# Designs tried in a protein design chat: VH-VL binders against Type II restriction enzyme TaqI (taqIR). Part 7

Target 1, 262 residues: Type II restriction enzyme TaqI (taqIR), of Thermus aquaticus (p14386)
Amino acid sequence: ASTQAQKALETFERFLASLDLESYQQKYRPIKTVEQDLPRELNPLPDLYEHYWKALEDNPSFLGFEEFFDHWWEKRLRPLDEFIRKYFWGCSYAFVRLGLEARLYRTAVSIWTQFHFCYRWNASCELPLEAAPELDAQGIDALIHTSGSSTGIQIKKETYRSEAKSENRFLRKQRGTALIEIPYTLQTPEELEEKAKRARVNGETYRLWAKVAHHLDRLENGFVIFRESYVKSIELFLQKNAPTLSGLIRWDRVAQEALTAP
Below, E stands for the ipSAE of ESMFold2; O stands for the ipSAE of OpenDDE; V2 stands for 0.75 times the mean of E and O plus 0.25 times the DockQ between their complexes.

## First folded at step 1 (VH-VL)

Design i7 (framework fv_inotuzumab)
Fold by ESMFold2-Fast, scan of step 1:
Structure i7 (fold): chain C 262 residues (1-262), chain A 122 residues (1-122), chain B 112 residues (1-112)
Amino acid sequence: as target 1 above (262 residues)
Amino acid sequence: EVQLVQSGAEVKKPGASVKVSCKASGYTFTSYYIHWVRQAPGQGLEWIGGINPSGGSTTYRRKFQGRVTMTADTSTSTVYMELSSLRSEDTAVYYCARLPDYYEWSYGMDVWGQGTLVTVSS
Amino acid sequence: DVQVTQSPSSLSASVGDRVTITCRSSQSLVYSSGNTYLSWYLHKPGKAPQLLIYKVSNRDSGVPDRFSGSGSGTDFTLTISSLQPEDFATYYCMQGTHWPYTFGQGTKVEIK
């Protein structure tokens, strides 16, 4: 019943619902993004946290995406000039700037989805959640505290890859800790179930993503958000299992064991 | 008092180089870009390039690439523009100008140097 | 390069006249956030250019109220509501939205 956390969630959801996603898709979809890795100095995460996470702790202040991009660009004139000259020598300024704008938009959408999980968690759950841009350097998106332990959180967009095990930075630095992948998908349950029926490969994976999709909701404009029941299921899973959890708890295990808990 | 002060007039022969200075005072030197603009006799204003004094990164108009070099000395709050392989058509008044603050990069050159006349003749 | 074209190239006017100068760009100067980086400068022989208007319609510090800027997209106007003796000069628009920065060719305002 935290009034502040409920207010923050409601304000953030109004912001997300106000985004003209169709116009952004039309504007940025045909534009090839700047795919070159951004150096530390150009990392937009601190700015995304400042405008869309930290602001809501004290005093809500939301920028539209275009205003956010202009602020980020103006704040980083020196490292932007160095980056562009180093990697895009001979390209037009307008071409590179539009490519970076498209890239930052896609990054922002992903981060806004991640922030929605955190806002929903704080409004609905009792276990404390910590989110800060410094955690990204540690390989996690958030940290959830249980009695006497903590669990790393990584928000995981749908994937169809069979991945070799590769130890995350957070897990390498702190042996005996757990990292849980929090799955989400932009596809509807019906869409994913149809893909599973037609699939020659990944049929079972499509079915698991369909299960994940059943625990998600959408705003009026189609922006995917986490349901209250989703985060409460994760909280229950952590409360029951955290003392025994270690290593990577992959998204498919979360979908099978956490999201289906009664 | 915010001001930019440029070095004095120069007379050069074709093929020579000229180095013009622009000394800033009254503001935080590294917070503002410095751009160079020239005006040849009877012609309009022509943008040459700019420098970020915080780190020394430069942007030059293609026409001048290979002939112009801009540098900044943060210890003296001075920007330099060196133009090499001078031709008669380089005869012009050269101005340095400040762009407002880090957040206002593209909106206008609010403080200008007094100008430096460079004459290229034989 | 983005081309910036001013009209007229020159005009003759008397003190007290309303003067309008137009600036047109070959591409939109509106960037994603709605910010438009179009500025106007006054230039007199023997003196440095002076900023009059930035971001289309904002007067620089100390610029008299008789100067106003307007426009959007590719079409912009500088207006002097009542020309004063010190206003006889050449006026330049400049776009800063796209690299490289480009100036218009100038409009000379001369005594009738």
Scores: ipSAE 0.000, ipTM 0.384, lowest interface PAE 18.7, mean pLDDT 84

Design i8 (framework fv_inotuzumab)
Fold by ESMFold2-Fast, scan of step 1:
Structure i8 (fold): chain C 262 residues (1-262), chain A 119 residues (1-119), chain B 112 residues (1-112)
Amino acid sequence: as target 1 above (262 residues)
Amino acid sequence: EVQLVQSGAEVKKPGASVKVSCKASGYTFTSYYIHWVRQAPGQGLEWIGGINPSGGSTTYRRKFQGRVTMTADTSTSTVYMELSSLRSEDTAVYYCARRGYSYGLFDYWGQGTLVTVSS
Amino acid sequence: DVQVTQSPSSLSASVGDRVTITCRSSQSLVYSSGNTYLSWYLHKPGKAPQLLIYKVSNRDSGVPDRFSGSGSGTDFTLTISSLQPEDFATYYCMQGTHWPYTFGQGTKVEIK
């Protein structure tokens, strides 16, 4: 890993640690988010990449969330007006704005977690990683390149739903490639083990999430991050298996086969 | 370095129109709102309106609605403010300003354009 | 429109003095985002206005630390801890919470 990649990771982690997660949770948790699908013009993903994916920058700096949201809102006044008039006519403008703010905050947290994986990967691993907003259109968060193959990466937050078999665009468009789910959880190993012991159903799933949690770390404000050992475990798994991998490698297989030691 | 450079002073007759330009450089033009603020002689600052250069959407103070038009040319990184049906009360220095990432954060300003309306 | 009133309208001071300017709004400036959009600008004749403070208490890049902002809700203060020769100017507060944006009437800081 380069010293530039290590500096980028360090700076990004300082940004994440500076977030007032307690205040954001208190503010946004009681607010019902705008669940209406955002049109392409309102997609915040390009803005999130612009402001938070700076792996090639010398001495990068990162905006706070409020500054980011205000900038996003300002850049999109016309499509926001059209969206609000179409779906929220008769609603308070201030109320709709707060709902969109809560939605963008939740999106930002997810994307920051995804970017942390990528920054950690660049600082710790040898295999090249590609991240760009255009990859979202293919249904992936990043690409990891091996000597003879490329593997799609999808960051997967804790879930207990039955396996979704929805075809991924990346897998449909690129024959003979693999998509690997990279699991994370906001719960501690201790919390998950306790839930597993008390579970009537899903006990084995709780234990797998506890195993995942053992490979994660936390910043002082509670923001969950990926350990160096986590990304190195994934790299080893890909080095051993990538030429033979095809299709979706689900998070539970990753937890069982790739995340082999705490 | 961020700069906003405005067109030169104008002298107009009552009832005429004036179009002031503001050329931006040193940043991504479509990433920041440009607002217009004026100051009449001996008076304080008065906000007129703003434009989003990305989509061209505008917001005007109600008293100027119907008389002011703001436009943006992305190929030249230039914002224009046209004020029609000029009155003597429109005599003022007109400033363009870049709105930063917070509402009311005007972090860079043009040098100002004096518009004089006289008979 | 939200009214913004500064006090005093003018003051006389000497270099080295501590100067305080207050700004009062007719309505709360806490926005739906939880932020308070109150900013302060320095303006000299023949020059463009210059941003000093944004979101109540944040100094803009390059602004000397003798300038500080404080306040909440409807009452705000700009403080200059030790007035310098270049600080003799008119100061404006502005609220960005409510449309339309409104400026205070200005406070002129003059040489005593």
Scores: ipSAE 0.000, ipTM 0.392, lowest interface PAE 16.9, mean pLDDT 85

Design i9 (framework fv_inotuzumab; at its last look DockQ between E and O 0.01; V2 from the best seeds 0.00; counts 0 for: pae O 15.3 > 2, grease 20.8 > 18.9, placed apart)
Fold by ESMFold2, look of step 2:
Structure i9 (fold): chain C 262 residues (1-262), chain A 118 residues (1-118), chain B 112 residues (1-112)
Amino acid sequence: as target 1 above (262 residues)
Amino acid sequence: EVQLVQSGAEVKKPGASVKVSCKASGYTFTDYWIHWVRQAPGQGLEWIGGINPSGGYTTYRRKFQGRVTMTADTSTSTVYMELSSLRSEDTAVYYCARGDWLYYFDYWGQGTLVTVSS
Amino acid sequence: DVQVTQSPSSLSASVGDRVTITCRSSQSLLYSYGNTYLSWYLHKPGKAPQLLIYKVSNRFSGVPDRFSGSGSGTDFTLTISSLQPEDFATYYCLQGTHYPYTFGQGTKVEIK
């Protein structure tokens, strides 16, 4: 809705497009050597917000991943030493560093995708969106404010599609509020429609994901982003339904009610 | 063709542990949760828990928390369920099953008999 | 935990009979947009369970049309319109709406 928001979105999209995803995938895909839960002191989320969530800046600049990782590493030498001693006794720092690099790259890609939704929302929608690292303590990626209520969102990649109901900290803490799953997939609509045709089971599910995929796009380098139609559809859904929403609103309801196939 | 193939029958003493494997084929392993369900002699089906192979995220039924561990090996498309501190009441056929988006189990392993006896 | 109770626990029937099995949940299984995550399974000794019906009334691929499901809220029914020799088995309903997933206790369908 503002010139600042549109500039921030465009600058962020240029950053995403500049990523050499092929090189990163070649370097990191085979590396799963650091699988331990990271202690709170090694959490990269505050740093990801610091360097990549700059919605209020005109023409912000964004660090490349390597420089981001160097900054994250150098800020945490003591807790890194403790982590390495505990889990990687006898391993070289180079071995552990590469493993953490690969892990943080995967986290960064997920968070960059989440931020694109938020940048697009700010550029296209009227309802205010609030994103901050402290919302993570409540188990949500952002809040969207409507008249008389607010609604939490979680940006959720397709890989969590068979999840049973689970306790959510945000919903538990704030009774009467709603949490909406915002689904995305790395598969194209064509791939999903083909899977639906080949399926003996789950064809309905693949068709729902194809609806989601029709509201996504890919930059030239293959990075998946949210179309304006996606955020506008969610805004319309909230404008019509927010006063009566409560609890977890799962991806299938969102896909069915909010997202119309193009 | 989706297939789930489980490891063979096991006989254990009380207090021991058992680890049952479930090897998946015919689909993208990391796209679906794998669940474990058991049936004790003369009893019905009981859900134990499940695992998402892509991130290793697990959920366990409360009565098994602290005794069950599920893991996944994406290089072999295999899920493991380990049940520790075995009791005679853990004697059962253990099934792995593939979960679906709409919260049902569409494909099942052949079952693994675990017998706990002194 | 959500309790799911099947009725009857067992029944005897002849080939050709219409069979009805009921599943009752202690809580509503209704979720978004009429999506109710109740499914039905057939289980024979020595074999893996077999999915029959998902989301209350949808037949799984390859399941004969003599099997049908119905119901809403807390009360659900599996109907076999004309029992066949291969249908003698134990039947289970499963609710997937609430954590943890819970099965009914089973209904054994025996030949008379």
Scores: ipSAE 0.005, ipTM 0.412, lowest interface PAE 15.3, mean pLDDT 84
Fold by ESMFold2-Fast, scan of step 1:
Structure i9 (fold): chain C 262 residues (1-262), chain A 118 residues (1-118), chain B 112 residues (1-112)
Amino acid sequence: as target 1 above (262 residues)
Amino acid sequence: EVQLVQSGAEVKKPGASVKVSCKASGYTFTDYWIHWVRQAPGQGLEWIGGINPSGGYTTYRRKFQGRVTMTADTSTSTVYMELSSLRSEDTAVYYCARGDWLYYFDYWGQGTLVTVSS
Amino acid sequence: DVQVTQSPSSLSASVGDRVTITCRSSQSLLYSYGNTYLSWYLHKPGKAPQLLIYKVSNRFSGVPDRFSGSGSGTDFTLTISSLQPEDFATYYCLQGTHYPYTFGQGTKVEIK
């Protein structure tokens, strides 16, 4: 709710709206083969925090994606060379670089969506939110603090997997605490409602994702963002329930119980 | 015990294709590249190419590009090398070998003799 | 392609002799950060090749300590300190620093 937080959100949204998403999709869509797990030395997450999580800056500025990728590449020449020689020895340098560029772009989009939630939260909500790269070691994207407790936050892109993942590190280390999945989708409510009508399986899941989509907004370039009403609904849910919440609170429960109106 | 076991000898006519298999055991199949090396009668060792089974990533010596295809079946821990448009000079013993990313070959298959004659 | 030349192409030796085989590359095999990808193999007719030495001087597991490797840049040596009957074979060096992998032409070690 601070002026600084509101300005940070507005500046970040201006950055997101400036992205040429259509050109990036055309450039990176055909790139399918470089999916090898990145070693610790090549993890782009610290760089993404450095360049895009600036909630404490008075006048933040954000690198365009190409500039970000060039900075990441130039800082990591040795581990990149070792990675390329290990997995892509004899392959064209240009080919592998483009594949890594496409991969980092997909990672950046996901992280920018997570950061938007945090910027929106800071601008709109009263409960304190903590976001920092060290929380990734706990397997969470952020912490939200209520009176006498903390809840882990994991931003969750649309999924149709019903199996529970192995227990999150945060939950294993912080027994008796809660981890809440915050759902988002890149599909429109109309797209999801149509899929639900045609579905033989997952019809109810499509309808629930359509409900999630109703609580999201889009910038002029199509970048999906969280509405003020979305984060306020989550805040209300946490204020009511946090003292009694424990374990994983899955996205579908959040959609049903926390997200109550478009 | 690490073992690489190759398929048996092949006799082919010029213009035909040959597909040689290499079955790995005794280690995690996806942790190592498998490379192919041949030796023509009276000649030295020649590297053909390699495959990373974890991603299906391949690298081939340029003289074989367009004639060689390497594939991996992770369910059977088997790598295949297919060489097409065979010529008499392709007559050789073909070896598969386990490669480390540090560019050496530690364990080798027993070899497969491919004879190309009209 | 990087050319790899072994010398001599063949040699005659007796059991107990000290044998040296050299391998020369047309370009430096030094990679970034001190790594040099040069390995040595023993090959006998009717048998698969066997790794002896990797990364210039590291002896592979199970390889007798009479085998040693040395060198840097473009010049490398395999030494057998006291030749044994089972060591009569052809020896190959391999460079992996530059694409493609290239083997030396081989050095045949024969009974005198």
Scores: ipSAE 0.023, ipTM 0.539, lowest interface PAE 7.6, mean pLDDT 88
Fold by OpenDDE, look of step 2:
Structure i9 (fold): chain C 262 residues (1-262), chain A 118 residues (1-118), chain B 112 residues (1-112)
Amino acid sequence: as target 1 above (262 residues)
Amino acid sequence: EVQLVQSGAEVKKPGASVKVSCKASGYTFTDYWIHWVRQAPGQGLEWIGGINPSGGYTTYRRKFQGRVTMTADTSTSTVYMELSSLRSEDTAVYYCARGDWLYYFDYWGQGTLVTVSS
Amino acid sequence: DVQVTQSPSSLSASVGDRVTITCRSSQSLLYSYGNTYLSWYLHKPGKAPQLLIYKVSNRFSGVPDRFSGSGSGTDFTLTISSLQPEDFATYYCLQGTHYPYTFGQGTKVEIK
């Protein structure tokens, strides 16, 4: 692992650790006023990549969320005005702003989790990783390059909802490529194991999530991050299987076949 | 040789603001964080916060949030710490220190005495 | 916040004595990549603090060999093998693993 990548990871983790997650949760959790799809001009992903994906920078600096949001807001006054007129006519500016702030925060938390995986990967693995807003737009959080092939990854939070199998756009465009779901959970291994013991029907599922949880850490402020063992396990899996992988590799398969015991 | 040189002693009234400077030399200014630590009379060292001169990212101890502002001037290799709404409890020697992010402080300024008195 | 407790708060010693100062944290200071961010500082009145040891056991440049650091997890020790006249000062440990950074309360080494 390059010294640079390790430093980047540590710096990013320090940033994540500096976040007052509890305050943010208290502030934003009840706010669900802006649920509409954002137009392209208001998509925060490019800005998030600009400010928080700095894999090639020697001494990366990351913005606080408030500062990030302010910058995002100020640069997009025109499209925001149109958006507000369209969806929130008659509402106060402050009301809409707060709604967007809450939404962007949720997006940021998700993307920060994704970025942590990528930073961890760069620090601990040998296979090249590529991340870009354009890939994200295609439903790919990152590309991992192996000899002769590329595998897409998608970070997936624990969900028990039967998600309608929407065919991933990436898989439609690139026949023969694989997309791997990278699972993560906010639950502790102990919590999940207890659930597994109590579960009548889904015990195995909880056990798989417990396995996933063993490869995760929690920062002091509660932010969940990926352990080195996680990315190394995935790398090993790819090194062995990438040429034979195609289509969607679901999280449960990943948990079962890719993640090794701690 | 790495050197951090701070501005001189300050005397302020309660409610006022103080701005202390720390000029860095002997290394690439943007490669290291600058942190601020204070020591009140008869007490130990207390971390206040830090700034990355590269990009200007700051982190403050919660206790000082809302009252402290750190800035960096890359053209002069100088970091500033401004503390507002001063109280008698803010009377202390303030030190700037170079750090690799938040790990440890390898070089320190000589300290700046800030006295808050009515 | 992580609490860091030094022991003793003060001690009296003579030149040539072996001095040991301990630092205990309320949580493990082990962080990623096997790093533990515990450092030791020497501070004299009216002077800038000086880094002695970083990452538990690494002597900073220019620090005499008589200074050594050891420990792991939550328990750490600074040792001065043979106290010199210039070593009379207050010593602080710092944990840099957890946010926010916290110092021990200090150990004053006085002349007997």
Scores: ipSAE 0.000, ipTM 0.464, lowest interface PAE 15.3, mean pLDDT 89
ESMFold2 (binder alone), look of step 2: mean pLDDT 92; pTM 0.943

Design m10 (framework fv_masavibart)
Fold by ESMFold2-Fast, scan of step 1:
Structure m10 (fold): chain C 262 residues (1-262), chain A 119 residues (1-119), chain B 110 residues (1-110)
Amino acid sequence: as target 1 above (262 residues)
Amino acid sequence: QVQLVESGGGVVQPGRSLRLSCAASGFTFSDYGMYWVRQAPGKGLEWVAVIWYDGSNKYYADSVKGRFTISRDNSKNTLYLQMNSLRTEDTAVYYCARSGWLYDAFDIWGQGTLVTVSS
Amino acid sequence: QSALTQPASVSGSPGQSITISCTGTSSDVGGYNYVSWYQQHPGKAPKLMIYDVSKRPSGVSNRFSGSKSGNTASLTISGLQSEDEADYYCSSYTDYSTWVFGGGTKLTVL
């Protein structure tokens, strides 16, 4: 598609490839995250969008995670102190700060994966995509617009557990619209196929995740990204079906029906 | 038994440097943020600088920014203020004070050390 | 002038109540619940009397109380005693991750 969108994708992928994922994994994996719900004032989504979505439009320079976390922390000293004093009385400052750092890192990785889908979409597809932090309040990650309708998308990380059956906020608000789960996995196709062969209860689920993994790539540092064929398959699915789509199209249906490119 | 004791004050000429020390005892120094606050003769209190418990974060009053440096040595239970390019306006009693991150108040104060910048 | 506005002086008689005001902006007193009050006797270091707008440290008389309404914090001393005669300073955290003090109020017990 557009040369500018292609350059944006390449710049973002260069940023992702520069992340020291092994060091972050060693630092944050053993850390129990702060599980207390963050108040509105501490929501990192606006900052993530500003630094990793809007920043590319104005200045193609991205912050590393530590620099991002420091900027977020310094901007929010008042609400951070209120939050910590209210919920973590008696805990060491170092403990709480590291717990919040680990939480924001996990949020950032998820959001960067979501942004990669959006950058890849803009570089490869013709249907317009809208991404903004306000959409999170509706329970969606982005909107894809067709001639007569809009379809919500929700990026969905690999899971082997049944999820609570409740209607998404976006679907409750707009009856007759569709929400599509966009699955991704951090495991390789080979790992998942081996698990499927040895599985006693989740064999078919592992095979579906292996199919998803075949439509993903990895950067030099191991960061998982979406292939051009992935977003093209979703675009084709929407072009064929959008006028008739309604409700939740779950990840397994997407894997079976939309991800058909070899 | 919690105490802060300042030292290093004296009379110096404008443009010179001076280093203040604050020795902490009776508490776990590394758990607390630390402040420097000054008071010119016959005048009110003025916050000068803060350093977080681990030394990772430092803030300064605009009047001293670029000239003063706050630091700490947690292994020695000691807070420092390096004062460069001193001006006559820097003449004051300098207090060190403790403030835990859960209490954004100057809860324990030293006795102060007088710095006179005069020609 | 000081960033926070206090009256230069206040006076009262033994047994009376007096109140000292501390007025800032929405970027300091009005924006945060981190107002503190300090008592300073001549030649001595300041002593924390109130923190977090209304809380007393251990050992501070319950005759001292603090409050805040909008951009103005207040220190009230009830049952005034001769040893209360001192300078009183308010302080607040700011939007700039700094601390500011009021100009100080001289309390005279007549």
Scores: ipSAE 0.000, ipTM 0.378, lowest interface PAE 17.1, mean pLDDT 84

Design m11 (framework fv_masavibart)
Fold by ESMFold2-Fast, scan of step 1:
Structure m11 (fold): chain C 262 residues (1-262), chain A 120 residues (1-120), chain B 110 residues (1-110)
Amino acid sequence: as target 1 above (262 residues)
Amino acid sequence: QVQLVESGGGVVQPGRSLRLSCAASGFTFSDYGMYWVRQAPGKGLEWVAVIWYDGSNKYYADSVKGRFTISRDNSKNTLYLQMNSLRTEDTAVYYCARDSYFGEYYFDYWGQGTLVTVSS
Amino acid sequence: QSALTQPASVSGSPGQSITISCTGTSSDVGGYNYVSWYQQHPGKAPKLMIYDVSKRPSGVSNRFSGSKSGNTASLTISGLQSEDEADYYCSSYTDYSTWVFGGGTKLTVL
């Protein structure tokens, strides 16, 4: 933990708290999502890192989402024109642009939550964390370095679907690598506990998500963030177990064994 | 790709028995509660029965309670409905449907249905 | 019989919006946020359109929205298209650990 890292976290949280989430939800929720896979040239991830991952900058400033989207669009006019002509011939340009704007907003929210974990980690924990857009090609969001090894990190939002065992690229690169799912939920502990009480299937799953929710916090505007106790619990789990961890450590094991505070 | 395929429907006489099957694929069957829902010709949907993911609990509509039995075989990814003492009013297309992963009490995916006709 | 009350039919023209109501009691629609809506075309299985009052599954058009006030849930279809012509059913969980469907609403476009 450093003073610089604490300052970066505080500045990023101030940015997140300034977002008009209700207005964005109202604007983008009714907009048809562009479902076509984006080609490599349109990947927004490098731009999201450029504008929102600034852990090493003095006095960082963060663009609002609309300005971010405008910069991404203007930088990619040629590949956007090619993409639109190929997949959306006959659709209005304005319609497709709004659809891409809604898609990038949803991506940005997910990435901002991921970055909050990384900023909080740097401000609160001693184990080094690496975050870079190149890690996405390996199927991970971050790397945490322990004595003589590295553990892959994947920030995992709660889902209404059962997931099959991950075929994650990071786990294939060598035997003995570990990937840990870091769970979060947008639901409150009270909402999840009520669901658990009435659940006739997966009642334990609701209770585990409620436990996860107890380790999360919210900014004034409702943006969900990771508590200091959450990342410290993960760090302790990794320090205790990392030499023997391999394969996928799923979110439910993390919730049961790593998250310990009430 | 989630798929549910019903089978076992047909024409039967009143008072007889029939067993329906629903073959599930594309998901971990043992993680989900399952439903039977029916629809009489030209009429609306009627919930028939539910079974929890592990088979431990079952609930039935009053119209079928004591006559129908829902069961599952998680090793075969198959849901069953044993229908005894069939009545003409049991004539319907029978759908199997999947509950949500978190048990949020909705019918997530539906099969194409199998027709049961009870006639004398 | 169905416990939830829906209008038998609604109609609209392409591009318009229509709303279908689903009225129950405090023991079902009013007591829980477990209202779902299903679209059924003739000869086809029902398809989930809305769950948990207002949430859409992936792949369902954002023209479909749900809401609830007291004992009445509503499905709204905006920008009405010809392919929206179908029967629509609401469903709710009940205090008796059972599920009830509405009587169904036939939507006619044009």
Scores: ipSAE 0.000, ipTM 0.382, lowest interface PAE 21.4, mean pLDDT 85

